# VH-VL binders against LON peptidase N-terminal domain and RING finger protein 1 (LONRF1), part 20

Target 1, 211 residues: LON peptidase N-terminal domain and RING finger protein 1 (LONRF1), of Homo sapiens (Human) (q17rb8r558to768)
Amino acid sequence: TAELSHLTKNVPIFVCTMAYPTVPCPLHVFEPRYRLMIRRSIQTGTKQFGMCVSDTQNSFADYGCMLQIRNVHFLPDGRSVVDTVGGKRFRVLKRGMKDGYCTADIEYLEDVKVENEDEIKNLRELHDLVYSQACSWFQNLRDRFRSQILQHFGSMPEREENLQAAPNGPAWCWWLLAVLPVDPRYQLSVLSMKSLKERLTKIQHILTYFS
Short names: E, the ipSAE of ESMFold2; O, the ipSAE of ESMFold2 at other seeds; V2, 0.75 times the mean of E and O plus 0.25 times the DockQ between their complexes.

## First folded at step 7 (VH-VL; framework fv_umesolerbart)

Design e_g8s (from c_k10r with heavy chain G104S; at its last look DockQ between E and O 0.77; V2 from the best seeds 0.00; counts 0 for: pae E 6.8 > 2)
Fold by ESMFold2 at other seeds, look of step 7:
Structure e_g8s (fold): chain C 211 residues (1-211), chain A 123 residues (1-123), chain B 107 residues (1-107)
Amino acid sequence: as target 1 above (211 residues)
Amino acid sequence: EVQLVESGGDLVQPGGSLRLSCAASGFTFSSYSMNWVRQAPGKGLEWVSFISSSGSTIYYADSVKGRFTISRDNAKKSLYLQMTSLRAEDTAVYYCAREGYTSSGRTEWFDPWGQGTLVTVSS
Amino acid sequence: EIVMTQSPATLSVSPGERATLSCRASQSVSSNLAWYQQKPGQAPRRLIYGASTRATGIPARFSGSGSGTEFTLTISSLQSEDFAIYYCQQYNNWPLTFGGGTKVEIK
C-alpha cells in the first residue's frame, strides 16, 4: 500500500554498497543481523530496506536509496540471495540501531521540476547531448566489459520523452551512474542531487574524463 | 522570489493558545523540510521544531514538547505552529525557516527566514 | 544536546580591520556548522554553511573555517554594514542548536 511504501521512521539500513533508483541490486545475505532484517521486512509486509555505503565518521553515509525486495531465495546453509531493485532516494535525518543492524529516520528526495520554458529547452538540449555521449561511451567499450554490464544491469534504458515525468529523472542516468567506474564518493554526491541539470552536468564531466 | 510570511502572533494570557501560520511562495514547498525558530526580545536564537517535507517526521525542542504542534499543508504551501499552555518564557519573535539545500552533506541550516511574528505572553 | 559557545560576546572593531569570531561545540559536529548575521529588527541572514562554504551572494570578505569542535568566522576588511550580531548553528545532531551570539560593534 502507499503507507507501506512511504516508510520514513526507524527504517532498516543495509550498510554495504551504492544503490540507485530503478537499478537492480542483487545481494548475498549471510550475516545474522541482515538475515534478521530481511526476514522482518518480509513478515511485516514492508519488503523494503535502505541501502547506504559505509562512512568512517557516522557508520553510514548521509544519503542512500531504498531497495524493494522482488525475490528471496533461501539457501540450505542459511544464506539468502535477495533480488532487489532501487526505489526512492533518501537522506538520513537521525541514526539508530536495532538488534545489530542500523536504522534511520529518513526524508525522501525528488527532483525539483523546472517550469521556465527557456530552462526546459536548455535542459532538453543538455540531456540529448549527454545521452549521445553516454551511448558513444557504451558502444566503445570492449566486448567482454559491455557483456558483463548487460548481464548484471541490463541494457541502457531508452531516453524518455518527458524528462521530468519521473520523480528521480530519467532512468538512463541512474543506470549509467551504476555502471561507470567512478569513486563511490562522487556517486554519492550525484545521488543527493535534486537538480536534473546538475546531474547531467556531472555525468557529462565524468564521460569527458573517460573520452 | 522565495518568500516566507508569518502571521498569527498576538498578545495572550499565560495558559492561552495561539496558532501561527507561515505562507511560502517562490519555491517547491513540498520539496523542503521546514522549521520554527524563536528569539526572545534581546536574546539569542532557539530552534523550536522541525517537520520533514512530507510531514512524516517531526522533532521538537524539549522546552516545547507536549505544548506545541508543528504541521504543514503542502497543497496550500503553508506551515503551522499550534501553541498551547503558553508561558511567559514563550514570549518571542517566531521565525518560519526553510531548510537549506546542497548537492552533498547535511542540509539542516536555514535559508530563507521569514521576517517573524511576535508572540507576547503576559497577564 | 550539543552546546555551542561563542566568544567573545562583544567585539569592538574599527572599519577596515579584521574581525575574528569563535564558536566551540561541546562535542564534534564534523563540518555541519552554519553562520548567520542578524541586524537589529531583521531576520537572520545565512552567511556560511558546511563550516566554510559561502552562501550565494555573500561577499568574499566573509570566510569560515574549522571542523570538529572549533570554528571561526573571519570578516576581512570590515565594512559599515557588517556591524551586527553573528550566530553559529550546528546541524550534526538533534536538537539543532545555536551559539549565544557575538555582537560586532564599531570601535
Scores: ipSAE 0.436, ipTM 0.792, lowest interface PAE 3.8, mean pLDDT 90
Fold by ESMFold2, look of step 7:
Parts: C-alpha cells; structure tokens; sequence
Structure e_g8s (fold): chain C 211 residues (1-211), chain A 123 residues (1-123), chain B 107 residues (1-107)
C-alpha cells in the first residue's frame, strides 16, 4: 500500500555501505540480525529498508538511502542474496533498536528547486560542464578500472534534459558518486545535499582532484 | 529574503486555549522541518515541538505533550501550534524556527527564527 | 534527556579582550552542537553548528571547538555588539535541549 511504501517510523536500518538513489546495491547477507530484518521486510510487504554507513559517534550516519528490494534468494546455509536499488534519501530523526538491528524515524529528502532565471541558467551551464568533465574522466580511466566499473555498476546514466524533474536530481550524479574512490564522509556530505548546484560543485571538486 | 512571522499570542486565563500561527516566505516551506521554541520571561530557551517537512513525524517536549498540537499547511506555507489546557508555566515568547540546512549534515539546529509572539497565562 | 550546562552564568569582559564560554553535555552529543547569540528583545541568532562550523555571515572572531561532552565558544577581540547572552544547543537526541545561557557583559 502507499502507507507501506512511504515508511518513516521505526524504519529498519542496514548499517553497512553507502547507497545512492537509482544505483543498484547488491547485498550478500549472512548475519542473523540482517537476515531477520530482510525476512520481516518481505513478510510485512514493505520490501524496503534503509542503508546507512557506520559512524563512530552515533552507531550509524545521520543520512542514508532507502533500498527497494527487487529480488531475494534465500540459500540453504542461511545466507541471502538480496538485489536492491536505491530509492529516496533520508535524514535520521531518531535512532532505535529492534532484535539486534538498528531502526530509525526518518524524514525523506528532496532537492530544493531553483526558480530564479539567472540561477537556472547558471545551474544548466554548471551541469553541462561537470557532466562533460565526468564523461572525460571516465573515458580517460585506465582500461582495468573502466572495465571494473562497467562490470559492477554498468554504464553512466544518460544526460537528463530536465535537470530538476527528479526529486533527487540527475541520476548520473549518483552513479558517479558510487564509482568514485572518495572517502565516506565526503560521499555522505553529498548525499545529504538538497541543492543540485552544491552537489555539482562538490562533484567538480572531486573530478579536479583526480585529474 | 527568508522570513518567519509568528502571530496569535495573547493574554489567556489558565485552562484556556490559543492557536499560534507562523507564516513562512522566501524558501520552499514544504522542504523543511519546522519547530516551536519558547522562552519564559527572563529565562532560557526551551524546545517545544517538531514537525517534519511532510507533517508525518511529530515530536513534543514532555512539558506540553497531550496539550499542544503542532501542524502545518504546506500549500499556505504556514505552521501552527494549537495550545489547550494552558498553565501559568506556559507563559513565554513562542518562536517559530526552521531547521537549518547546510552541506555539513545534520539539520536540527535552527535558522532562521521568527521574532516571536508573546503568550501570557494568568488570572 | 540530555542536560546542557553552560558556564559561567555571567562573564564580564572588556572590549577587545577574549571571551571563552563553556558548554557541557550530560552525555555525548558527538559534534551535534550549535551556538546562538541573543540580544534583549531579539530572537536568537545562529553562530556555530557542528560544534565548530561558523554559520554563513558570522565574523571570524567567533570560533567553536569540542566534541562529545565538552564544548567551547571563543570570541576573540570582543566587539561592542558582542555583549549578549549565548546559548548552546544539542541536536543529537530528542528532546532537543539548550544550555541555560552565558551572559557576556561589559567589565
């Protein structure tokens, strides 16, 4: 139901890796607590759970991404192969615990749309510049690294005509963040952004660093 | 210019009710969580209530739980606080506050604040 | 709930001098701490968030430090407009809580 798909209270949290909107996040689940969490998500029909990276101060980060379960294969030895894709980004409002796994009350994030004519023009110019830089970076990677990325993440998403149509902004930004070898705190900062301009600026800084 | 303007503060007898309003402008109201914070005369700041951007998650301070109801109307860019069973200790300036957003992460700090509306509860 | 304790309650400082304000949390709040300035008849003004990051438009003479349970706001070379009450606020746990304030006044 719509209520099950818009979960905001006591959301089950998998504390593991960074997940991004639109990006596949295949999981190999072996820990009893997470096997329980996954089974519950399926049996209740929500087919969703949050993904957050760990945090030394708060057990897990203040921001994360919902994962939509596409397929689950339960193995005889107790492991699960879980095929997921990133959905909505969220901010953690309150932390909890249930049967060994973390839970959270959350608030979903969406980009704030730019309305000012001059800012829209500047945003489009920045987007086109950074997109071209990202394409050049990927094309100029050593063959080994490019092949690994293609094999694990697939091709870079196509340029989107309407930059502000999607609530999380262009999909290529998230794909790029998933493949770039940057530290988790910088990745988390970008995940939390509600400004496409700010996100593009940070991506540009990362690309310049690796140029 | 980002602005928050509170209204509805008044002199009320104990046990009475009031509804506070906060009009927002200069930002996408529906994208931000909102808070009420109060300050008794000559005293410090006390957080009162929180409502998430969609209105789906709400928290209250224990001192007001069961008596106050926070709500929002995103179409009208307005935040409300319905107060009932008012007590003398509810006397305060009530501030409307937006949770801040920056690239540094957690956004439960307050920016901006309104100028406040005074609620006085006395016989 | 997390109790925030500010000290001193009042700090008398001469203009141009350094002011150091302390804020202690009853349990760790990580770096989820903000500082506000409030003048008579005005709403609080944002200064610092994340324990040490200056908010946009805040002069460099304001600096914050600390993590966990102990936090400090430092005002280097105090200006006449800096005489006010300063509050710390944790946003690690609900309920959100403020310190009792430190009044910075002219010596």
Amino acid sequence: as target 1 above (211 residues)
Amino acid sequence: EVQLVESGGDLVQPGGSLRLSCAASGFTFSSYSMNWVRQAPGKGLEWVSFISSSGSTIYYADSVKGRFTISRDNAKKSLYLQMTSLRAEDTAVYYCAREGYTSSGRTEWFDPWGQGTLVTVSS
Amino acid sequence: EIVMTQSPATLSVSPGERATLSCRASQSVSSNLAWYQQKPGQAPRRLIYGASTRATGIPARFSGSGSGTEFTLTISSLQSEDFAIYYCQQYNNWPLTFGGGTKVEIK
Scores: ipSAE 0.090, ipTM 0.696, lowest interface PAE 6.8, mean pLDDT 88
ESMFold2 (binder alone), look of step 7: mean pLDDT 93; pTM 0.946

Design e_h27n (from c_k10r with heavy chain T57N; at its last look DockQ between E and O 0.79; V2 from the best seeds 0.00; counts 0 for: pae E 2.3 > 2)
Fold by ESMFold2 at other seeds, look of step 7:
Order: structure tokens, then C-alpha cells, then sequence
Structure e_h27n (fold): chain C 211 residues (1-211), chain A 123 residues (1-123), chain B 107 residues (1-107)
């Protein structure tokens, strides 16, 4: 009874770039090991694999994001275009290898909900402030750069009525981090956070740096 | 207030069995990985077992592998350690420990610890 | 597994003086090192994680340093409540392992 799931144990890891929940992550796959990994995911029906950036000490980072395969398109030059979107965030518990590609035992991450009424009010106020700051930054971009972002990533997701409905928090936060690559350490830090307040505060600091 | 309260420690004969429980309160139990750590009388600390937040990944120290089973019930906010084939060297205070938190770093440090429950294995 | 070695086994220090505790790993653990304090009859209390980051509520007189295989816990001005046994713990590799402890005695 072979373990065929990418769920939490021996999860296949594509070591390449930073991925975020809800954000598209199109890939061009040409290496035999990753072509095999993708084929296995499709054949088993799981249609998922983890994405982590590289790390000098451990081969890949301690945090990543699952990618859901939406479509695979084969090109005449031998490449495959894999259309994916980010799903659940995770942390790496233990590293492994299979047939030339990395694997990991993982633990999924979700935001811890704030239940205190005063804290919820403060969180909404912080959220609205940082969202406005993000919108201002995006609107002040040169038209060329704004158009490139819109073409590759789409529009910034609208603010959400219930800030804590989604397990990963508001989608616009992840969209913003995807288009604002800064120090990978900051990216990994935000990916790892289980507090929406903490995430919004970090995003605010990043936006202030770019203003 | 975050609390971890162990129970089930007892005096037992070699070869016997015990089940330890840890009741958690004051935090979102299902969001944290949990551990058992033990301390023999007058000795240092020894990590025993780990269970991930969902329960899907489990690790054991070699000294207890095959004899101890860690489990959790997230609905009841409880962590368990089923011990079998107990030996004199298993005599220790057993601590329930919550995995720590930090953004961007590894989190396999312990915060907080319970007060412990004593297991004594002697004939 | 990674063996953690603490020295000295016992350290005697006068109140108000500086205490320095050493922890050595048998192979690199990067900065994945924690320190704990354990007083008689009590559970351990976390002090430091990530080699040098003080945990919430820990007084500023506690500081950690080091990376790789060599680590130090420093108590800059020893208080009467600081006599205890101190343990280091690596969390770079499974299994998680502790040092043997350093007992800090106040002269």
C-alpha cells in the first residue's frame, strides 16, 4: 500500500521560487526529474506539489506553499508549461529525496483567529490602513510596470468583508507579496506567520520602505 | 492563560502499560505541534516523541520506538502517550510540551511545558 | 544524532557578577539552538531560541550567542532567583537533543 498522496509525508518539492496562497505560479518544466514528479502527481490524481526557494544550508527553505496543478501544456521544444495556483502554506519538518527530486514531511499553517472584540476592531483598522497604503503604492507605479503586473498577476484582490474567513487571511496580502519581491528572508517570514496582525505590520514596513 | 496539565503517571511493573494524558487550554491547540519530553530522577532532559498539529506526522526517539504511541484529539484539546512494554529506564517525569513559534525560523523548541507526571517502573 | 555537550557541569558565581555557560554541538546546528532554565521542583522554562533571541517575558540580563557548533548563554548580572540548572537544546535535526545541563550556584 504505497503512499501516493502529496498530503503531508514525502511531499514532492519543486525547488525554485517563492509561491503564495491564491497566487498563480506558471512554470516551465524541462528537467527530467521534475517532469517525472509532475507526471506522478497527475497520474495519482493528487495534482499537487510543494514549492520552496533554495537554501544554502539545507538545500531548500523551511517554509513553502503547495501548488495546485490546473493544467499542463506540452511544447514542441520539450518543455512543459504547468499552470498552477498557490494553496496551503506549510513548514518543513524533515527532508528527503526521491528519484532526483526533493521531498519533505510537512505541517500545514493556518492563521489563528482573533476573538476579542477590541482586537478585531484594531485589526480591521490596521487592515484598512495597510490596504490603502498598498493601493496608493500600486497607483503610483509607472504605467509600464503596473501593466506588467496586471498582465502577469491580475488585479489586486478586493478587500474582504470577513478578514478571518480564509485560513491564510486576505488574498490581497499574498498578491502584494508576490509582486513586491524584496529580501527572501522577509518573504519567508511573512509566509510563516500565523497572525494576521503580524503579517499586516510586516507588509506595512515593506511598503514604507518603497515609499 | 496557556496551560498544559499532564495526568496518568503511576507505579507500574516492568512489562506493564500506562496511558498519559495532557489537557491543553488557553490557546488554539489544533494550530500547534506537540511533544513529550521526559526526565529521569536526578538526570537531564530527553525528547520522547513529536506529533504535528494535524496528527499526520509522528516521530519517536529510538529508545521508545515500537513501545510508545503518541496521539492527539484536537476536538478535546488533548495529547496522549500510550506506553507499553515498560522498563526500569522509562522511570521519569513526563512533560507535555507545546512547540514554539517564530516567524521564518524553525520552531522545534518548547514553550510552554506542563508540570509533569511521574512514571515509576519497578518490581 | 547530534550530541550536545555543556560545560562547566557546575558554575559558582557571586550575585551581581556575570555567568557564562557553554554548549557545544557534535555537528553544525546553524542557529537552531534553545536554552532552558529549570529550578528545583519545577518544569523547564524557555529562555532563548534561535541561539540569541530572548523569549517573551525573559529579562534582558539573559543573552545568547553563537552559531554552528559553539554557543554561549550569558547572565550579565546574576540575581538570587537565577540559581538553577540550564539546558541547551538543538532543533536542527531529528531526534531533538539536549545538553547535560549546567548547574549555576550563587556564592
Amino acid sequence: as target 1 above (211 residues)
Amino acid sequence: EVQLVESGGDLVQPGGSLRLSCAASGFTFSSYSMNWVRQAPGKGLEWVSFISSSGSNIYYADSVKGRFTISRDNAKKSLYLQMTSLRAEDTAVYYCAREGYTSGGRTEWFDPWGQGTLVTVSS
Amino acid sequence: EIVMTQSPATLSVSPGERATLSCRASQSVSSNLAWYQQKPGQAPRRLIYGASTRATGIPARFSGSGSGTEFTLTISSLQSEDFAIYYCQQYNNWPLTFGGGTKVEIK
Scores: ipSAE 0.774, ipTM 0.893, lowest interface PAE 1.1, mean pLDDT 91
Fold by ESMFold2, look of step 7:
Structure e_h27n (fold): chain C 211 residues (1-211), chain A 123 residues (1-123), chain B 107 residues (1-107)
Amino acid sequence: as target 1 above (211 residues)
Amino acid sequence: EVQLVESGGDLVQPGGSLRLSCAASGFTFSSYSMNWVRQAPGKGLEWVSFISSSGSNIYYADSVKGRFTISRDNAKKSLYLQMTSLRAEDTAVYYCAREGYTSGGRTEWFDPWGQGTLVTVSS
Amino acid sequence: EIVMTQSPATLSVSPGERATLSCRASQSVSSNLAWYQQKPGQAPRRLIYGASTRATGIPARFSGSGSGTEFTLTISSLQSEDFAIYYCQQYNNWPLTFGGGTKVEIK
């Protein structure tokens, strides 16, 4: 837990895919640079690295998610199987490089909580509407696609009574973003949001597009 | 109502020290990175220093590196600038500024600004 | 360090007319540029971020354009409250830097 306070400078960055808070992110790693990066993370005891999608202008995106290493298996065929789970979201402050892999100085992101009771009630109403829309979308998927999602990402998290208890908001939002086949730029926009209302609104727009 | 109120500006001699404070209210202070920006009398704006929301990342302008120290106390919703080895060219109004917010973009723009506190360095 | 150059230093414009302010970066800052307005004795006020996105509550007569190294702030019909000094600021790289300012004054 104390290790999180040390991972804000020269954080190792895996440039590959979108990762989200609370969402499992299993990885098959064969590139020597990333095998080195992961081995260092384990040996130093930090057991974390950042995940960012690539960016044409900057090598990697301005936003990402920390991955917490759960298990690593070094296979005889040269691959590493790395079980990770998404942790804190972050913003990239400054980019760097180390031994062929990217690094960054980062700032962690948390949702800004609303405290006004009327705003909380409006937020609950929006949340329940979008959650219902998400469930309907998932229930209407063909069996093959639903099975693939369950295999790779697990079940959709149940809704939470306190929408603002977790620093990143409801887990089901992140699960849904991981599962939906949308453009990475739209996903990056949602990842960067510190407003649950904005996130739910964007998710609703995404779901409407697929309806 | 979002407010930033600077204090601690004073007349000091060259080589002297001074500590500036900025009191924040009306927003979740611990969620925002903070900056100091200065403006010499009749001159333009100059960024001085940045501190991330947790205090874990700090950057300085070259003109103040080694002489100024930025810090924050999130429990007290306060930002500080410890100034030492002051020079005549440090004479300026010093503004406390909150870093911006937007989805998907970089956020190192400033909104709001405090009213400023005047530091005068002269013999 | 990215040097931000504003031109002209002073712009004389009649009320109701169009003002065009220029800001040039010494190297590309993508769209990571903000514009501020400052009146005498006051703190700066943000007008625009992301080169072209107006802040909430900023009148539509203010518009920003450009990317890379060349940026423009346009005030389509100057009002009496718009006579002020305007600064551009890049936030693409550290250190953060401002232009020298453009003073917009009554012709």
Scores: ipSAE 0.614, ipTM 0.843, lowest interface PAE 2.3, mean pLDDT 91
ESMFold2 (binder alone), look of step 7: mean pLDDT 92; pTM 0.935

Design e_l34e (from c_k10r with light chain N92E; at its last look DockQ between E and O 0.91; V2 from the best seeds 0.00; counts 0 for: pae E 2.8 > 2)
Fold by ESMFold2 at other seeds, look of step 7:
Structure e_l34e (fold): chain C 211 residues (1-211), chain A 123 residues (1-123), chain B 107 residues (1-107)
Amino acid sequence: as target 1 above (211 residues)
Amino acid sequence: EVQLVESGGDLVQPGGSLRLSCAASGFTFSSYSMNWVRQAPGKGLEWVSFISSSGSTIYYADSVKGRFTISRDNAKKSLYLQMTSLRAEDTAVYYCAREGYTSGGRTEWFDPWGQGTLVTVSS
Amino acid sequence: EIVMTQSPATLSVSPGERATLSCRASQSVSSNLAWYQQKPGQAPRRLIYGASTRATGIPARFSGSGSGTEFTLTISSLQSEDFAIYYCQQYENWPLTFGGGTKVEIK
C-alpha cells in the first residue's frame, strides 16, 4: 500500500538472519524486546518490521528486507511464533534504538530497469542460462537435501515471463539465495544490488562454486 | 549518458526566495537518492540536503534547516530546492548530485555532479 | 558532526613526481570516505570511494588508502592535467562533510 511504501523513519529492526523478498521467514521469538516490537507492529496496523543480520562494526548490516507478518501466536509462556514473508529490500540510512530493539531510517530498493533492446536480450539470455544452472544444481542434490529444502522453503518459484515486472526481480533468485549455504557477506552483497544482470552474474558464480 | 542540469540561480536580496531545479537524464531517477551541495566563491564544498529515492526521508544541514526545502518529482525526473529567508552566507554555486553506487556498502558519495547554478545574495 | 581536515592546504609538485594528500576525520568513518578532483570553473569529479576503490575511468596513478580517521590520496606520477583542488568527503554519518581541500600546483 501507499502507507507501507512511505514508512521509512524509525522502522523497527529485528537483528537476526538474512531475509529475502518473497521468501518465508518463520520466527520463534522469546526475547521480550522483540515480542514488544512485533506486538506494536500489529497494533499499529503496519504488520511488518525490518530484518537485518548483525554487523560487528554497526550492530546490524547496512541492508535488509522487510518482513510482512502473516500470523502470530503469543504463547502463555512468553514465546511468540511468527509467520512472515519477505517484502521490500532496503538500505539503512541512520540507526536508532527504541525500548531495547534497533530502529532505522531506511530507503527502499528497486531494480533499475534496462531499457535498451540489445541489453534486454542479453539479460534474457543470461537469465535463462543461470536459471538452467540453478535447476541442474537442485536436481543434482541428494534426495535428503532436496526434501529438506522443499519442506522448509517450498518449491523453486517458476521463472517469470517478464524479468523486470517485479521491483526486486525474479523470485527464484531470492529463493535460491535463501537455500544456498553461502557466506553472509556474499548474500548481503546480492541483496543490495539494483542490477538484475549483476545479481544473475553473482548467482552464476555461486552455482559454479557448488557444481 | 548520465546528466544533471541545474537551473534557477539568480541575484536576490537578503530575505528573498528562490527555487532551484535539477533536470536528470540517462538513468532511472526514481532509483537514486539525491543531494544538493554548495560552494561559496573561493571556498570549499558544503553538503546542503539529502532526499531519498521515494522522497520519504529528508535531511538538511543545520545552516539551512527551516529555510530550505528539498523535494523531487520522479515523474518529471526533477530535483528541487526551495530557498527562503536567504542570507549573504547562502551565496554559492549550488550543485545537484546523485548518490553513488556501491554493492553491499554505503552509497552516500556523489556521482555524477551537475555543473552548478550560481545564487548571489546581495543588497 | 564529523570534521574533516585536509593537509597540506597547497602542494607544489613537478610532473612525474609523487603527490601525497592527507585527510583526517574527527572520529572514525571506517572506510566511508570519498575523494574528488575539482578543476577551475568545473564541478567536482569523483575519484575514489570506499577509501581505496578507484571509480570507473580513473587512471591507475590515483590511489587511496587509510581507514578510521586517517586517509591518504596518492598520485604516483603527477601529470600536468592533475592540477586541481582535491576534496575528501565522509559518508559515515549525517551531516555529510567535506575537507577544506588541497590545491595541487604543478611546477
Scores: ipSAE 0.586, ipTM 0.832, lowest interface PAE 2.2, mean pLDDT 91
Fold by ESMFold2, look of step 7:
Order: C-alpha cells, then structure tokens, then sequence
Structure e_l34e (fold): chain C 211 residues (1-211), chain A 123 residues (1-123), chain B 107 residues (1-107)
C-alpha cells in the first residue's frame, strides 16, 4: 500500500552516519535502543527507518535518507548486523523521542524536473562534463584507495540515458558522494537539493577542489 | 514567474464559514510545503497554518485549531483554507505563502507571498 | 511558543543614513530567522533568511546578523524605497512566529 511506503509521522531515526539513495549502508548495531527500534520496524512490517548524521545544535541533521532493511540477524555477542540500502531522501519538520531513540515528522524530497528544452540540453552538457570529471578523479586515485572503493562500494554506476527518470537523479552522483572524502556539510547540502543542476554544480566544485 | 493568487475573502457574520483558495503557478506546486499567514488591520503578521507538500503533515496556530482546516489539491495546483466558527478577531488579510529554499537548512520561511484576500467578520 | 520582540517600534532616519533594527527571541532560534519588508497596501517580501543570507535580488545595503536570541537587520544607506515596516520571523520551532514590526520612517 502507498501509505506503508510513505511513512512520515514519528519516523524512527537512527542517528549515526550519512546515507544516500541507492547506496548500501551496512550497520553493526549494539545499543539496546536501536536494537529495539529495528525490531519494531520488522514487527510492524515497515522494515525501514531514517538515517541522519548528528548535529551539535539539534541532536540530528535537518536532512536524511530512509534506509530499507534487506536483512537482519542477531549475533551472540549482542550485536545486530543490519543490511540496508538507501531509499527516499527527507527533510525533518519536527523532532521527537521514543524509548531512547529519536523520531521525526518528515517530508520526502524528490528532484524537480526541468521541462524547458534549452535547459534540458544545458543539463545534459553539464552532466556529461561532471561525469567525465568524476571518472577522471576515480582513475587518478592511488591504486590501494581505488581498490578499497571497488571492494566496499562496487564500481561507479553506469551513466543513465534519462537523467531525470529517477526521483533522486542519477545513481552515480550518490555513489560518488558516498566514497568522496568531503566535509559532511557539503554532503548534507547535496542531499537536500531538489535540482539536478545544483547537485551537479556542487559535485563539480567538490571534484575541482580535489584535483 | 512564481505566482500565488488568493481568493474567497468576504464579509461574514460571527459564527459563519468561508473557504479561501490560493492558485499557484510558475513552479512545481507538489514539491513545496505551503502556509497561510494573516494580518489584522493595522496589526502585524500571524502564521495560521502549514501543510507539507504531500498533505501528510499539518500544523495550526492555537488561535485557529479546531475551526480552520488547511488542504491542498496538487493536481489543481491549489491550496485551501476552510474557515468555520468565525470570530471578529479572525478579521484579516489572509496570505498564501510558499516555503523558502535553503540548501541543507530549514525552509519554514516564506518566499513568495500572494497579494492577500480580505476576510471581514462583522455583524 | 517562541516570542519575538522587535525594537524600536518606530525608527526615524534620514535618507542615506544607516538604520539598525533589533529582533530578540524568547529562546534560542539558532540561525533560523528571516526578515521581511512590507510597504503600505502590499504583501511582505523576503529580505534575509538564515539570519544573514540575502534572498535573491536583495540589494547589498541590506545585511542581517546574529544567532541564538539576538538579531539585527542593518540598512547601510537608506534609499527612498526602504521606508517601510520590517518584520522578523523565527522558524526554529512550531508555531512559526513574527516580531511586532519596526516602522522605518523618513526623518
């Protein structure tokens, strides 16, 4: 049902790391509060929770990404191993707390499609330029670092023929943000963007900084 | 050009009802949260209500809670405010306002505003 | 509810001079503060968001500063179109609230 897929009220929030659409986010969970949170999500059938980075002023950031639980198993040492993948991005509207873990009222984000033909052409040109820059950056990495990325994250997703087909834009953008050694505030800024043009421009700036 | 045009303001007796509308154009309406803000004659601004882009989350000012209902129709690019049990203190210009954009931050500021529609509650 | 207090209520300033408007929050709003300008018979227009970021198309003579509970809007060289009422608004928590306004008048 659409309602079960679009949880927006009192959404359970894991406060830990940055998550991105389409990117796997494996978790090792030992805290009782988060083990409880995850067990509840399985029992209720939602099988998802929000992931946000911490924030010194607000306990957690104003933007995050839903994680879909693919598998979970409990280890004898008290840990839970949770296999997740990033889903929808969201904005936090209101913060709460339940049984030691954070909750939020949220609003889901998706990209605004560009319909003007000249703007679509410019967007494709920008995309191809930034994609080429990302490929160059990846190939110029030291062999050990490149190998670690391939082992942990896999190869960069193939470029997509329709840049605006997915509601979060091209998957390679999120893969790149997951592997880049960049300040979390820039990562959070890109996560919040509803414009593919803005996202590509910011990624270009980040790549230029590292070149 | 992003535009918001309110309508439905009228003269109504205390206890009466009105429905305000706001027609949106020049942006993807379904991607933005919307607000109503009012201003009594000669007075300052007062936030009235918020509705998220999907319509799933709604907040009201205490002064209108239980009497006003905000809604939206994303297919018609329209925002509504159903007002009931109107009081003299509800007399105001009512503005439709779109949430602002802030990269990585909160967006509950207002950009743009409509031109407003006047509601007068008087016997 | 976070109460926003603006001072002064009225500020008389000569054209070309600097105007400084104050806004105080009853509790911290971090940097989640906006400023609006309203002329007679018109809707408000946004000037500043995030306490200090000028909105698109706003002249450089407008600047905002502050965080937490104390905020300032500065107009460095007032022009004839700047004589209006200015409102601050917090968006840290619900309900969203405005200050009472500061009227900037020609001296």
Amino acid sequence: as target 1 above (211 residues)
Amino acid sequence: EVQLVESGGDLVQPGGSLRLSCAASGFTFSSYSMNWVRQAPGKGLEWVSFISSSGSTIYYADSVKGRFTISRDNAKKSLYLQMTSLRAEDTAVYYCAREGYTSGGRTEWFDPWGQGTLVTVSS
Amino acid sequence: EIVMTQSPATLSVSPGERATLSCRASQSVSSNLAWYQQKPGQAPRRLIYGASTRATGIPARFSGSGSGTEFTLTISSLQSEDFAIYYCQQYENWPLTFGGGTKVEIK
Scores: ipSAE 0.535, ipTM 0.825, lowest interface PAE 2.8, mean pLDDT 90
ESMFold2 (binder alone), look of step 7: mean pLDDT 93; pTM 0.947

